# VHH binders against Reelin domain-containing protein 1 (REELD1): the designs that were tried, part 12

Target 1, 156 residues: Reelin domain-containing protein 1 (REELD1), of Homo sapiens (Human) (a0a1b0gv85r24to179)
Amino acid sequence: FSHGASTVACDDMQPKHIQAQPQHQDSHHITIHTHRTSYAPGDKIPVTVRSSRDFMGFLLQARRVSDHQIAGTFVLIPPHSKLMTCFQEADAVTHSDKSLKRNLSFVWKAPAQPVGDIKFLLSVVQSYFVYWARIESSVVSQQTHSSAHSDDRMEP
Key: E = the ipSAE of ESMFold2; O = the ipSAE of OpenDDE; V2 = 0.75 times the mean of E and O plus 0.25 times the DockQ between their complexes.

## First folded at step 7 (VHH)

Design n1 (from h13 with T98F; framework vhh_7ocj_1; at its last fold request DockQ between E and O 0.25; V2 from the best seeds 0.00; counts 0 for: pae O 6.0 > 2, unsure alone 64.6 < 65, grease 25.2 > 24.2, SAP .6682 > .668)
Fold by ESMFold2, fold request of step 29:
Structure n1 (fold): chain B 156 residues (1-156), chain A 122 residues (1-122)
Amino acid sequence: as target 1 above (156 residues)
Amino acid sequence: QVQLVESGGGLVQAGGSLRLSCAASGFTFSDYAMGWYRQAPGKQRELVAAIYSGGITRYGDFVKGRFTISRGNAKNTVYLQMNSLSVEDTAVYYCAAFEYTIWGDTYEYDYWGQGTQVTVSS
């Protein structure tokens, strides 16, 4: 089996090849779709990663908008991927082999305790030395607790 | 199955030159870093030269500009041109291939040839 990303990548989400060249953020071919614009603690959020080009590796995390700390866990992951522990079990997903990937579906589970707005960060390795780091999804807003519920979305 | 076959070793007088070849089969060349290592009797195996699939090269300190690693036109052969040889270069020279991981923190596997003897006489 191919190695996924190592835990040294938990913070910067960057591949470590000496030949690796980060690509400009506006040149990636990736869409991260969060099928919901808001969530409540404990919710499961489907996440779909679509690419118009093949890629071989990735690292996916959910992070708090406020401080960029990793949050929540992944409870369903696609074939050719594996769960990874950065700080809490199953809080990241990475590739498990070198097969070419295009469309990946995940389910993320929000923590039971409130953590605020979140977004997903994805690093993608198209080939060993061609990568984009920390591609962002739209924000998924934590639902308010007021008696008159309002939509908290600003940019899902 | 990955296979590495060295050739080009032999006896050479000090100051002379040799060109080592490593024929590689059973893998996609772009998935590997390639290199030459050497081992004299009773010594640790040491890096002589490495070439990465993107063209970056690295040499052991003892090489001092005397050796050049290169790839053949089809990229399935790796060469080591050794010039200005001295008796201290006498060793078995091994071709090695190191399979990249996707993330680059380590290598997946390493593969080694059987080695070719280089003997430098005074």
Scores: ipSAE 0.273, ipTM 0.664, lowest interface PAE 2.6, mean pLDDT 86
Fold by OpenDDE, fold request of step 29:
Parts: structure tokens; sequence; C-alpha cells
Structure n1 (fold): chain B 156 residues (1-156), chain A 122 residues (1-122)
């Protein structure tokens, strides 16, 4: 069984098993839904991946828009997935087996300190030779005003 | 039961060659990708070579054209031809089988062989 991505993939978010090029971004059938358009430090943000086709592997990260550095941690992950450590513990999520996946739900926790606007990046492996790297979500903006922290949890 | 039986390891002088063999049984060989890993003392296990469906291959960065992975489908055997060996190639070499490719140069394989020692002397 495939037990997820290794740290080798943390930077470029690409499979390393072959030398094939990723599929064109316009050809993917995946959408990343951020159930928030803005966030405050420490907030928990639900993230949903929706696909019209099954896939077997994935790597999900949140990155700062300003410098593309990985930020935050995941506090809720769907079945058949596992937390991954790229730069800090649980700052990424990958698959834990080769089961077919389509719709996935996550909860991302923002860093305690301001890190600016973020976006989610998702790489998906449909087969040995078919994958999409670094599919992007819409930007989730850091709030500039003091607002109440949300602690919404959505179970997969 | 699934078995991966390795052979061909041993002691060789620098600049020499070895050919490792892995005989697979207990599973549908054609449905799996096959690979060779190595682990030196005190180091992490690393990918040496993998061969996928259709004969597509992947090699570790250190291989630099010195090694060749191949499979014999009829005999359910995978080979690793190692040429121009150096002392740095000393390690236990493991045969592995996997149904699904994962990310990175280190894989979680479904099945592992027992390993065979390769020692390269100066």
Amino acid sequence: as target 1 above (156 residues)
Amino acid sequence: QVQLVESGGGLVQAGGSLRLSCAASGFTFSDYAMGWYRQAPGKQRELVAAIYSGGITRYGDFVKGRFTISRGNAKNTVYLQMNSLSVEDTAVYYCAAFEYTIWGDTYEYDYWGQGTQVTVSS
C-alpha cells in the first residue's frame, strides 16, 4: 500500500517516482473550497476538496501568498489520510493508502502569529503517470481588524 | 505467502560489478512495480532503482547511469546490474514490490525482501 508522500515532495509537491511532467492545470477536475474568505491568527478553517473523478494520492499544504512558505497545521483530516511534517509537525496532509478518493474534508489551523494571506495548494495523483501539481485555492485573506476567532469543526 | 528472495550480493573491489536478483512469488507480479533500495549503516533507506509498468524506470540521483534495473516477467524476477561500484555503494540492498506509486524517493512498499549485503572494498 501507498502510505503517502515523503518529505522530498514538500517543496515542489511533485511525485518523484517518474520523470513525467505534470498535467496542465486547465485539465484538472478538482476544486478546492475554502469555507472562509478571511481568517484571524489561530482560526480554524474548513477546507474541502471536490473532484469529478477518483484519485489515489494527494498532498495538501497551506502557503503564504507573500513568499510561498508553508504555514499553519491541519487539525482534522479525512479517512485514508495522514498528517505529514514538511517544516513543522502536521503542516501538511497526504494519503495513507491507495484507496480511491473523491471528496475530502479538512480543517486547517492558522498560526498563532500573523502570516499574511494564504492559499491552499493541492497535488493529486490519479494514476502512476497522471497527476496535477499545486492546484490552488482562492486566497484566504488575513483579517486586519480584531474579530472573534472561529472554532468551527466539520467532521468528514 | 508473498516472498521476495534476493541473491547476488557479496564483496567486490572498487570499480567492479555485481548483479543482484530478486525472485518474487505469492502475488501477481505484473500488477506490481518493483524496486531496489539500499541502507548503509547509520543512514536512511534510499531508493536505488524502480521499474514500473511498461518498463519505465526511475533511479536515485547517486546512480548516475552506473546501475540498470530490469525485470524478467516470465520468471517473476527483477535484476539490478551495478557497474563501476565505489566504497560509498556499500550497503544492504533490498528488493521491494508496490502496487501504487507514492511521492518522493523513499517509498512505502507493500513487500520487502530480506536484503543482501553489498560490500565494496577500496
Scores: ipSAE 0.039, ipTM 0.288, lowest interface PAE 6.0, mean pLDDT 84
ESMFold2, look of step 7: ipSAE 0.190; ipTM 0.582
ESMFold2 (binder alone), look of step 7: mean pLDDT 80; pTM 0.810
OpenDDE, look of step 7: ipSAE 0.031; ipTM 0.300
ESMFold2, fold request of step 29: ipSAE 0.205, 0.255; ipTM 0.608, 0.634
ESMFold2 (binder alone), fold request of step 29: mean pLDDT 79, 80, 80; pTM 0.807, 0.810, 0.807
OpenDDE, fold request of step 29: ipSAE 0.022, 0.036; ipTM 0.279, 0.302

Design n2 (from h13 with T98L T101V; framework vhh_7ocj_1; at its last look DockQ between E and O 0.16; V2 from the best seeds 0.00; counts 0 for: pae O 5.7 > 2, grease 30.5 > 24.2, SAP .823 > .668, placed apart)
Fold by OpenDDE, look of step 7:
Structure n2 (fold): chain B 156 residues (1-156), chain A 122 residues (1-122)
Amino acid sequence: as target 1 above (156 residues)
Amino acid sequence: QVQLVESGGGLVQAGGSLRLSCAASGFTFSDYAMGWYRQAPGKQRELVAAIYSGGITRYGDFVKGRFTISRGNAKNTVYLQMNSLSVEDTAVYYCAALEYVIWGDTYEYDYWGQGTQVTVSS
């Protein structure tokens, strides 16, 4: 029994059930790998989450570097996850059950229109007392003059 | 065969105290957050108190220090000590168990008790 993240978490990406403080960013054991350093509008970007420890819940978004608005949609999600709607349909991903997770693979689709540089934000809940909010990926830069990479080379 | 069985409810005069108990069985108690909810006639169910496995507690705004939730020394029991009760506290009180952390302000518990009636007279 899990409904995943609620839309109330879309902005701050924090669990709301307890009055716990998030763990320090330097203490996390999670890496977000985007496989690409740049993208063109409409591109599909593989995103991989790797963790050295199991976690139960998560919320994943892509946000614009310029104004921190959520951008793009997810077109491929791993098992035990579900699409979420924060501002537009499928613009976020969260867990769908209470299974333990460690390594997750996603595919994010960039908006058709230029939105600038983006980064992925991930919040992870390991337990009731242990969570990390808004872990950041490296920046994925918007390409200024490049053809849409039909790179369907999704690494699982 | 998960069960949450509430006890300790009843009739009490305003200003009085009650201690509710919830006996849980059929699941790993230590892995769950336990909560007390209440529902008065014609009103929505609302959180009274919750206690997580690590002992962190949360209370409804109306509690104002009057109630205390705790895990007992007895295996698989949660208590709600209610002091300074008022007529407004009259409701059916429900024990609930939540195994999983959610992202939001709503509480969707995995298991619920049948409830125990608390009536506070003026």
Scores: ipSAE 0.040, ipTM 0.292, lowest interface PAE 5.7, mean pLDDT 85
Fold by ESMFold2, look of step 7:
Structure n2 (fold): chain B 156 residues (1-156), chain A 122 residues (1-122)
Amino acid sequence: as target 1 above (156 residues)
Amino acid sequence: QVQLVESGGGLVQAGGSLRLSCAASGFTFSDYAMGWYRQAPGKQRELVAAIYSGGITRYGDFVKGRFTISRGNAKNTVYLQMNSLSVEDTAVYYCAALEYVIWGDTYEYDYWGQGTQVTVSS
């Protein structure tokens, strides 16, 4: 699709066509910056995708580390992208057109309820012939909140 | 109506050569990737070669440099030059066409030909 991935890609984030060959993961030119190492429920987390090469298409999701299910929603997305519904409204972002893209900024909103550690997954189509699937960010840990055991320590 | 018509198959002795052709009609040829697939009895179809409108090619691992795909855009034809044939190359060879997309929903080609038999005798 020139106008974004379809819901067929929601689970595996793979383009399903024979025109392109998947590329070796260590050959991509893309960095996913989460700008934070932790989050609390309901937080808004800036996410930046940077590439040293132009690309045409993408699919971005946040997923729980525990079970790989999609979590949270995107509340700010760049030009030439569109929100996508995989399981809940706005839980993924894809390209809206084939214009060349390079540096994309997003804001992800964590669910109001605890979902644990998350990471971002990105699939990128550099050209019709070249893609990488499921590029991962660093883990963003859910902050642990405790009311009663704030001074847990071990002493000799 | 879209048509893909293969030709050039037949019986050939091992070590010999064949050139397959696929004449295409009913679509804008330059907008499509073209491919050759083969299917031997009892086996699944497998990619032999693909060529994109920009001239980039892909080959199945078993080809090992023996085959060359090319396209003549002025004649709306894709070719497969097959050299150094062996009995393992015996199969029906199919032409296929796929319109370029940024993100595909299916692994299926848009169009397939009827196939042409290649038989390599030892």
Scores: ipSAE 0.244, ipTM 0.629, lowest interface PAE 2.0, mean pLDDT 85
ESMFold2 (binder alone), look of step 7: mean pLDDT 81; pTM 0.818

Design n3 (from j1 with T98I Y111S; framework vhh_7ocj_1; at its last look DockQ between E and O 0.33; V2 from the best seeds 0.00; counts 0 for: pae O 6.3 > 2, unsure alone 62.4 < 65, grease 28.4 > 24.2, SAP .737 > .668)
Fold by OpenDDE, look of step 7:
Structure n3 (fold): chain B 156 residues (1-156), chain A 122 residues (1-122)
Amino acid sequence: as target 1 above (156 residues)
Amino acid sequence: QVQLVESGGGLVQAGGSLRLSCAASGFTFSDYAMGWYRQAPGKQRELVAAIYSGGITYYGDFVKGRFTISRGNAKNTVYLQMNSLSVEDTAVYYCAAIEYTIWGDTYEYDSWGQGTQVTVSS
């Protein structure tokens, strides 16, 4: 099994075992689906990773669009994964072993206070020499005060 | 239970060639990246070359096209063809099965061979 990501990867979300450059631009086989387009503080958002190819390792974060700061925590993670601490406990998720992965489901919890629009970033290690760094999801917009919670809620 | 057995090392004159072989057993070879490392006296162990089951290769900066790593037909052997050897290439060469990648400054290997001595004379 693998130890997953370490804190040295928290910023650039890149593996450090090889000098090769990530193949980010052609990462069409990986999709991050947030199931929601907007959120309110404290909301729980389901996040799904889908891939047409197997991969062994990953690092998943939520970051603010405004300043790219890591935000929120993960409250549900799939098998063969573990919570990681970059800036605060459980603010990232990584693999816990080298088992082949393809489709993963998570639940992210927004901070209690407004943090603005967010994106999910995913780095994936397919093999020792092949990885993609910082694959982005669509923006999940922070709801305004007038936004109704009931219309866009999904249960984890 | 994983075993790696190196062979092919020896004494060679500068400019000469050697072909190292590694026979692997006790695991699913295709699930691992195989690599050759070397360690000279008083120096740290360094990566020489690595190969993934898909054929992707990686070479140390010092290799400069002189060495070629390849897999055998039996899928449980890895070779290192070393050409244009220099005195600086003198080291113990180790075969390794790389188990997985780590997001950080560390890596883990499933197993190491006992090593084979390569000595290049001037």
Scores: ipSAE 0.032, ipTM 0.312, lowest interface PAE 6.3, mean pLDDT 83
Fold by ESMFold2, look of step 7:
Structure n3 (fold): chain B 156 residues (1-156), chain A 122 residues (1-122)
Amino acid sequence: as target 1 above (156 residues)
Amino acid sequence: QVQLVESGGGLVQAGGSLRLSCAASGFTFSDYAMGWYRQAPGKQRELVAAIYSGGITYYGDFVKGRFTISRGNAKNTVYLQMNSLSVEDTAVYYCAAIEYTIWGDTYEYDSWGQGTQVTVSS
């Protein structure tokens, strides 16, 4: 079956293609736009993946900067994608089919508990043998109480 | 039943060329990537080249531009043009139908041919 990343990729985010190695990071054609530079616990953050070239597959996670562990959940995902459970339900998104993709929009929900700064990691398969692993977004900083929207929020 | 039949192997002097052919039957050819693998005695089988039905190709690093894979979808045939052959290219070459998976490799064990011997003399 040619649908979605397998859960063995949850940690390293690597496709398991025979005799293929990831492409060099400076050769990818992807931008991960987080639409904000900061977040408060419980926030929903729009995330856009834009590419100048078609690609078939992907795996997207948000991870804590401090220890690289997956954090938060995806609550809106684009067509031709599906939610994936790596460690907690809906904590990753992958492709659901081989359709060519270019621009994908997501909404990530931060945990209700503070987890610190996060970044998004994306692995992309352009074609069966051509892929990039662990492309990073800019860091999205957890707001501190002096400037944070969490002063307005009571979230579990 | 899937069948893959290789031909075009033989003895060639170093620097020479060979063109391998693989006739395929028993599956929807356009749904699979096709590949050439090789195995030298005592070595593990390794991917030489692969081609998607849409024409996107992949080559092992050792190929270094010397080989060209192509496919004739109307003829259910895949080809490997091998130029600038060296003694290190001596192996049995196998045609394979490769499951087109986006995220993981899949080999169809019943999709291998019998192989064609390529021997490059010095």
Scores: ipSAE 0.151, ipTM 0.520, lowest interface PAE 3.1, mean pLDDT 82
ESMFold2 (binder alone), look of step 7: mean pLDDT 77; pTM 0.777

Design p1 (from h10 with S56D Y107T; framework vhh_7ocj_1; at its last look DockQ between E and O 0.19; V2 from the best seeds 0.00; counts 0 for: pae O 6.8 > 2, placed apart)
Fold by ESMFold2, look of step 7:
Structure p1 (fold): chain B 156 residues (1-156), chain A 122 residues (1-122)
Amino acid sequence: as target 1 above (156 residues)
Amino acid sequence: QVQLVESGGGLVQAGGSLRLSCAASGFTFSSYAMGWYRQAPGKQRELVAAIYSGGDTYYGDFVKGRFTISRGNAKNTVYLQMNSLSVEDTAVYYCAATEYTIWGDTTEYDYWGQGTQVTVSS
């Protein structure tokens, strides 16, 4: 019956009913594996969320490191989740029901145009009063073609 | 037929108090989470307080200890005691019910009342 987060949460990624302060970021039991350290425009990047504890709710986005704007789209999502539109169709994923979740696999597709370095942000609701907001992945760097800018000077 | 009926709204001077009630029927009240939401003109509906079937409560940050949610399971009624009211509290207050919530989003609530107006004058 739960329908997940709504677009109200698109910017701050905060659950709306939890009165307790978010749990300390160092206390979460969740890892976001991007499976690559770099990407080219248009790439599909596998993303896995692994947790040592069951959780019920989540909101996942990819964002540009430079300005934290949402980028790219999710093209594969796990059971008990649904796509969400914050700015562009399918640019976020949230839970679709109360099923206990533990290990979730996604595929993110980078925009065809360059958007720079990105990271994934994840908010997780373990229970009614226990959540973490805006857990970050490692940066996934955009690959660029570079011209030679090496010094042509030979040292003595 | 499920019905949620709010009462207790009205006009009150800043610094004053109101007690809202929501009478519920048509479902097993003691098994449901109950919530109060409010919506001011031109603003989105926001959660004020929730009380779960086990009695645990949640309050929006703007409440700042001024409001208290409670439930009388024998009367199938949820209450919101509102103290130290300010003009910012002027809104239509809605009662809502659901068997469970995960995110606290309004889309997770199955049943809604018609609302009761609270107007705070300075």
Scores: ipSAE 0.167, ipTM 0.567, lowest interface PAE 3.1, mean pLDDT 83
Fold by OpenDDE, look of step 7:
Structure p1 (fold): chain B 156 residues (1-156), chain A 122 residues (1-122)
Amino acid sequence: as target 1 above (156 residues)
Amino acid sequence: QVQLVESGGGLVQAGGSLRLSCAASGFTFSSYAMGWYRQAPGKQRELVAAIYSGGDTYYGDFVKGRFTISRGNAKNTVYLQMNSLSVEDTAVYYCAATEYTIWGDTTEYDYWGQGTQVTVSS
């Protein structure tokens, strides 16, 4: 039974059960909301997936815009989902069962070190024959630490 | 044991219509998806149409509204109504069924029919 995505899917984020081509990206009915446009290292960012149709399977990752490497970890996942390990523990989320899903909420935790701008990528399996691979969110920009040098001018 | 049996194939003139039938036994639609594939000589097998739980359908890009997949009154029957057929539609058409698998659990379809030949003449 489908206990989620295989690690084989970590790179291309494609289901391996069908021989069909993925659906065109413009044809999907899914939106990824990041609730934030920027983040600092270590921040927790809510991520919401909204779909106008039910789907059964998914794989969610955060990737760096610069080199497309998976980054960060998920610290909160919705029911009927499970954490997955692609490169590091809990750096991806997939489904845990075949229940119908539509709206999902996650919390992603940014790496402690700066990794640059990130995007969330989502692959969705609506059915055995219908899937979308690598649906993208908007960019979440890394905040540049403005070193507020508080010049504590000691007024004599 | 799950079995798929196709029928309705044959020879038809361009512009004509055919209706393919697939009789499935041994499973329920609540857990399975069904579809039609075709394979022309020297070409890869391609998805023609699919139907899954809830009644949603999918069609290949080449279908362009010419074909309709539907379920029969019997839960285990799927039809493919093909209209406006062209020579390019000549192929062996296969009924396929699978229990819905999640992401890489299986790499192959669970069940296939024997195929039915569809030949469209000019």
Scores: ipSAE 0.029, ipTM 0.286, lowest interface PAE 6.8, mean pLDDT 85
ESMFold2 (binder alone), look of step 7: mean pLDDT 82; pTM 0.831

Design p2 (from d01 with Y32S T52Y S56D Y111S; framework vhh_nb_b201; at its last look DockQ between E and O 0.32; V2 from the best seeds 0.00; counts 0 for: pae O 6.4 > 2)
Fold by OpenDDE, look of step 7:
Structure p2 (fold): chain B 156 residues (1-156), chain A 122 residues (1-122)
Amino acid sequence: as target 1 above (156 residues)
Amino acid sequence: QVQLQESGGGLVQAGGSLRLSCAASGFTFSSSAMGWYRQAPGKEREFVATIYSGGDTYYADSVKGRFTISRDNAKNTVYLQMNSLKPEDTAVYYCAATEYTIWGDTYEYDSWGQGTQVTVSS
């Protein structure tokens, strides 16, 4: 059985079979840690999901703050997960089986080109009845390369 | 085949209590969620409560503090203790079970009971 999120969920990050209403965002018990507050193009950023409760399904993306477009790719994923293609290959991660999950570690790779500030979005499904959609991380800011203009003042 | 059978419904006065039971057969509670829905006449079916295999519980806001969902693994039965019942709680109550959630690629069908009528009179 191909487990995991469908590409249909890529945009709204919502499970399609859930009959219950999404839970209030303030009621979730999940934290996304990015371990970094800023990044440069091409950087690899570790992302950790911590939960006080077990969950079965998830969808994780990085999105630009400016226009909410999916950005970057995942280069390391934890067990019981699989890479997903929303817009480009490996730009999302989802579960691969029904095993209970709690703490997950990922590595996200920033695009080679500047894409601006990003946030990680996580949807979690605990059961057929309970899910949280689009839990947000803190912003990871794009580093602006200060061109060190070395003023080579040629002394005369 | 998973079968769910509800019981315990009936007529009760406002402020009263009922305890619903859902007996599951052909189903293991491990790695599953059991829950209750209700449907009032002319309304859509709505979520009431759920219990996970790990014991975690969730409730609809409308029933929080009044209803309690519990499970007996040995009996493969889930219960809904309903206290402080209101006329607004009048509905057919359905038991539901699922072993796994999917995101739309494959359909794992949840199992539903036939429902039990709960009527709360004013």
Scores: ipSAE 0.033, ipTM 0.270, lowest interface PAE 6.4, mean pLDDT 85
Fold by ESMFold2, look of step 7:
Structure p2 (fold): chain B 156 residues (1-156), chain A 122 residues (1-122)
Amino acid sequence: as target 1 above (156 residues)
Amino acid sequence: QVQLQESGGGLVQAGGSLRLSCAASGFTFSSSAMGWYRQAPGKEREFVATIYSGGDTYYADSVKGRFTISRDNAKNTVYLQMNSLKPEDTAVYYCAATEYTIWGDTYEYDSWGQGTQVTVSS
């Protein structure tokens, strides 16, 4: 059905058993804004996905830069989306219907234990035949061994 | 059993036009998304155009403005009108059908025709 990605997509974030060809990464029209460049364990990080074109489906995860494992949980998600459990409850977000989407806002919560630098990965299905997989955000760095509060960044 | 049969290919001069047809059977055509792909020798099959059951259309950037996909639910047929043809449009063109989910994770249909050759002379 049109209800979100299945857990079989948790590792590779690829649509399953479709006729679509993956599109070249340089041709996507999507920006992932993390609204901060660093985090401490337990922090809540706003994440926005903006697209200049409509899309129908998506799968969003946060992953450790070091080993690509899923980390953290999503605590706020937009309408027309739903939480998934890939490894830990609420560690991924997917679409809940095929309504056209452009701008989505989320809040990710870092694990209470240190997990290192993270980035967000997003797969998008624009149409039944057109998708991009594993679009990356900028890295959000974990505070170093001399850890202190990092500067927060405001939207322009 | 899904069956898709393309027709209308041939040899055409650059700048010319062709209209491809795809006759479909073995599934509920009116509820299916239909598409066209193409494959040139030595290249991967690439997306050309899609038309959803509701009539919305999408095109690859390389064909936008030159190609038009349409469907006739009464005849279970999808068309590709190809205008202003270029030598780089030379390929075997395949019709495709799907009632898959957006992510494709619950089932699949037999989804491809045998193809029709389009050759555009330079």
Scores: ipSAE 0.032, ipTM 0.391, lowest interface PAE 5.6, mean pLDDT 81
ESMFold2 (binder alone), look of step 7: mean pLDDT 82; pTM 0.825

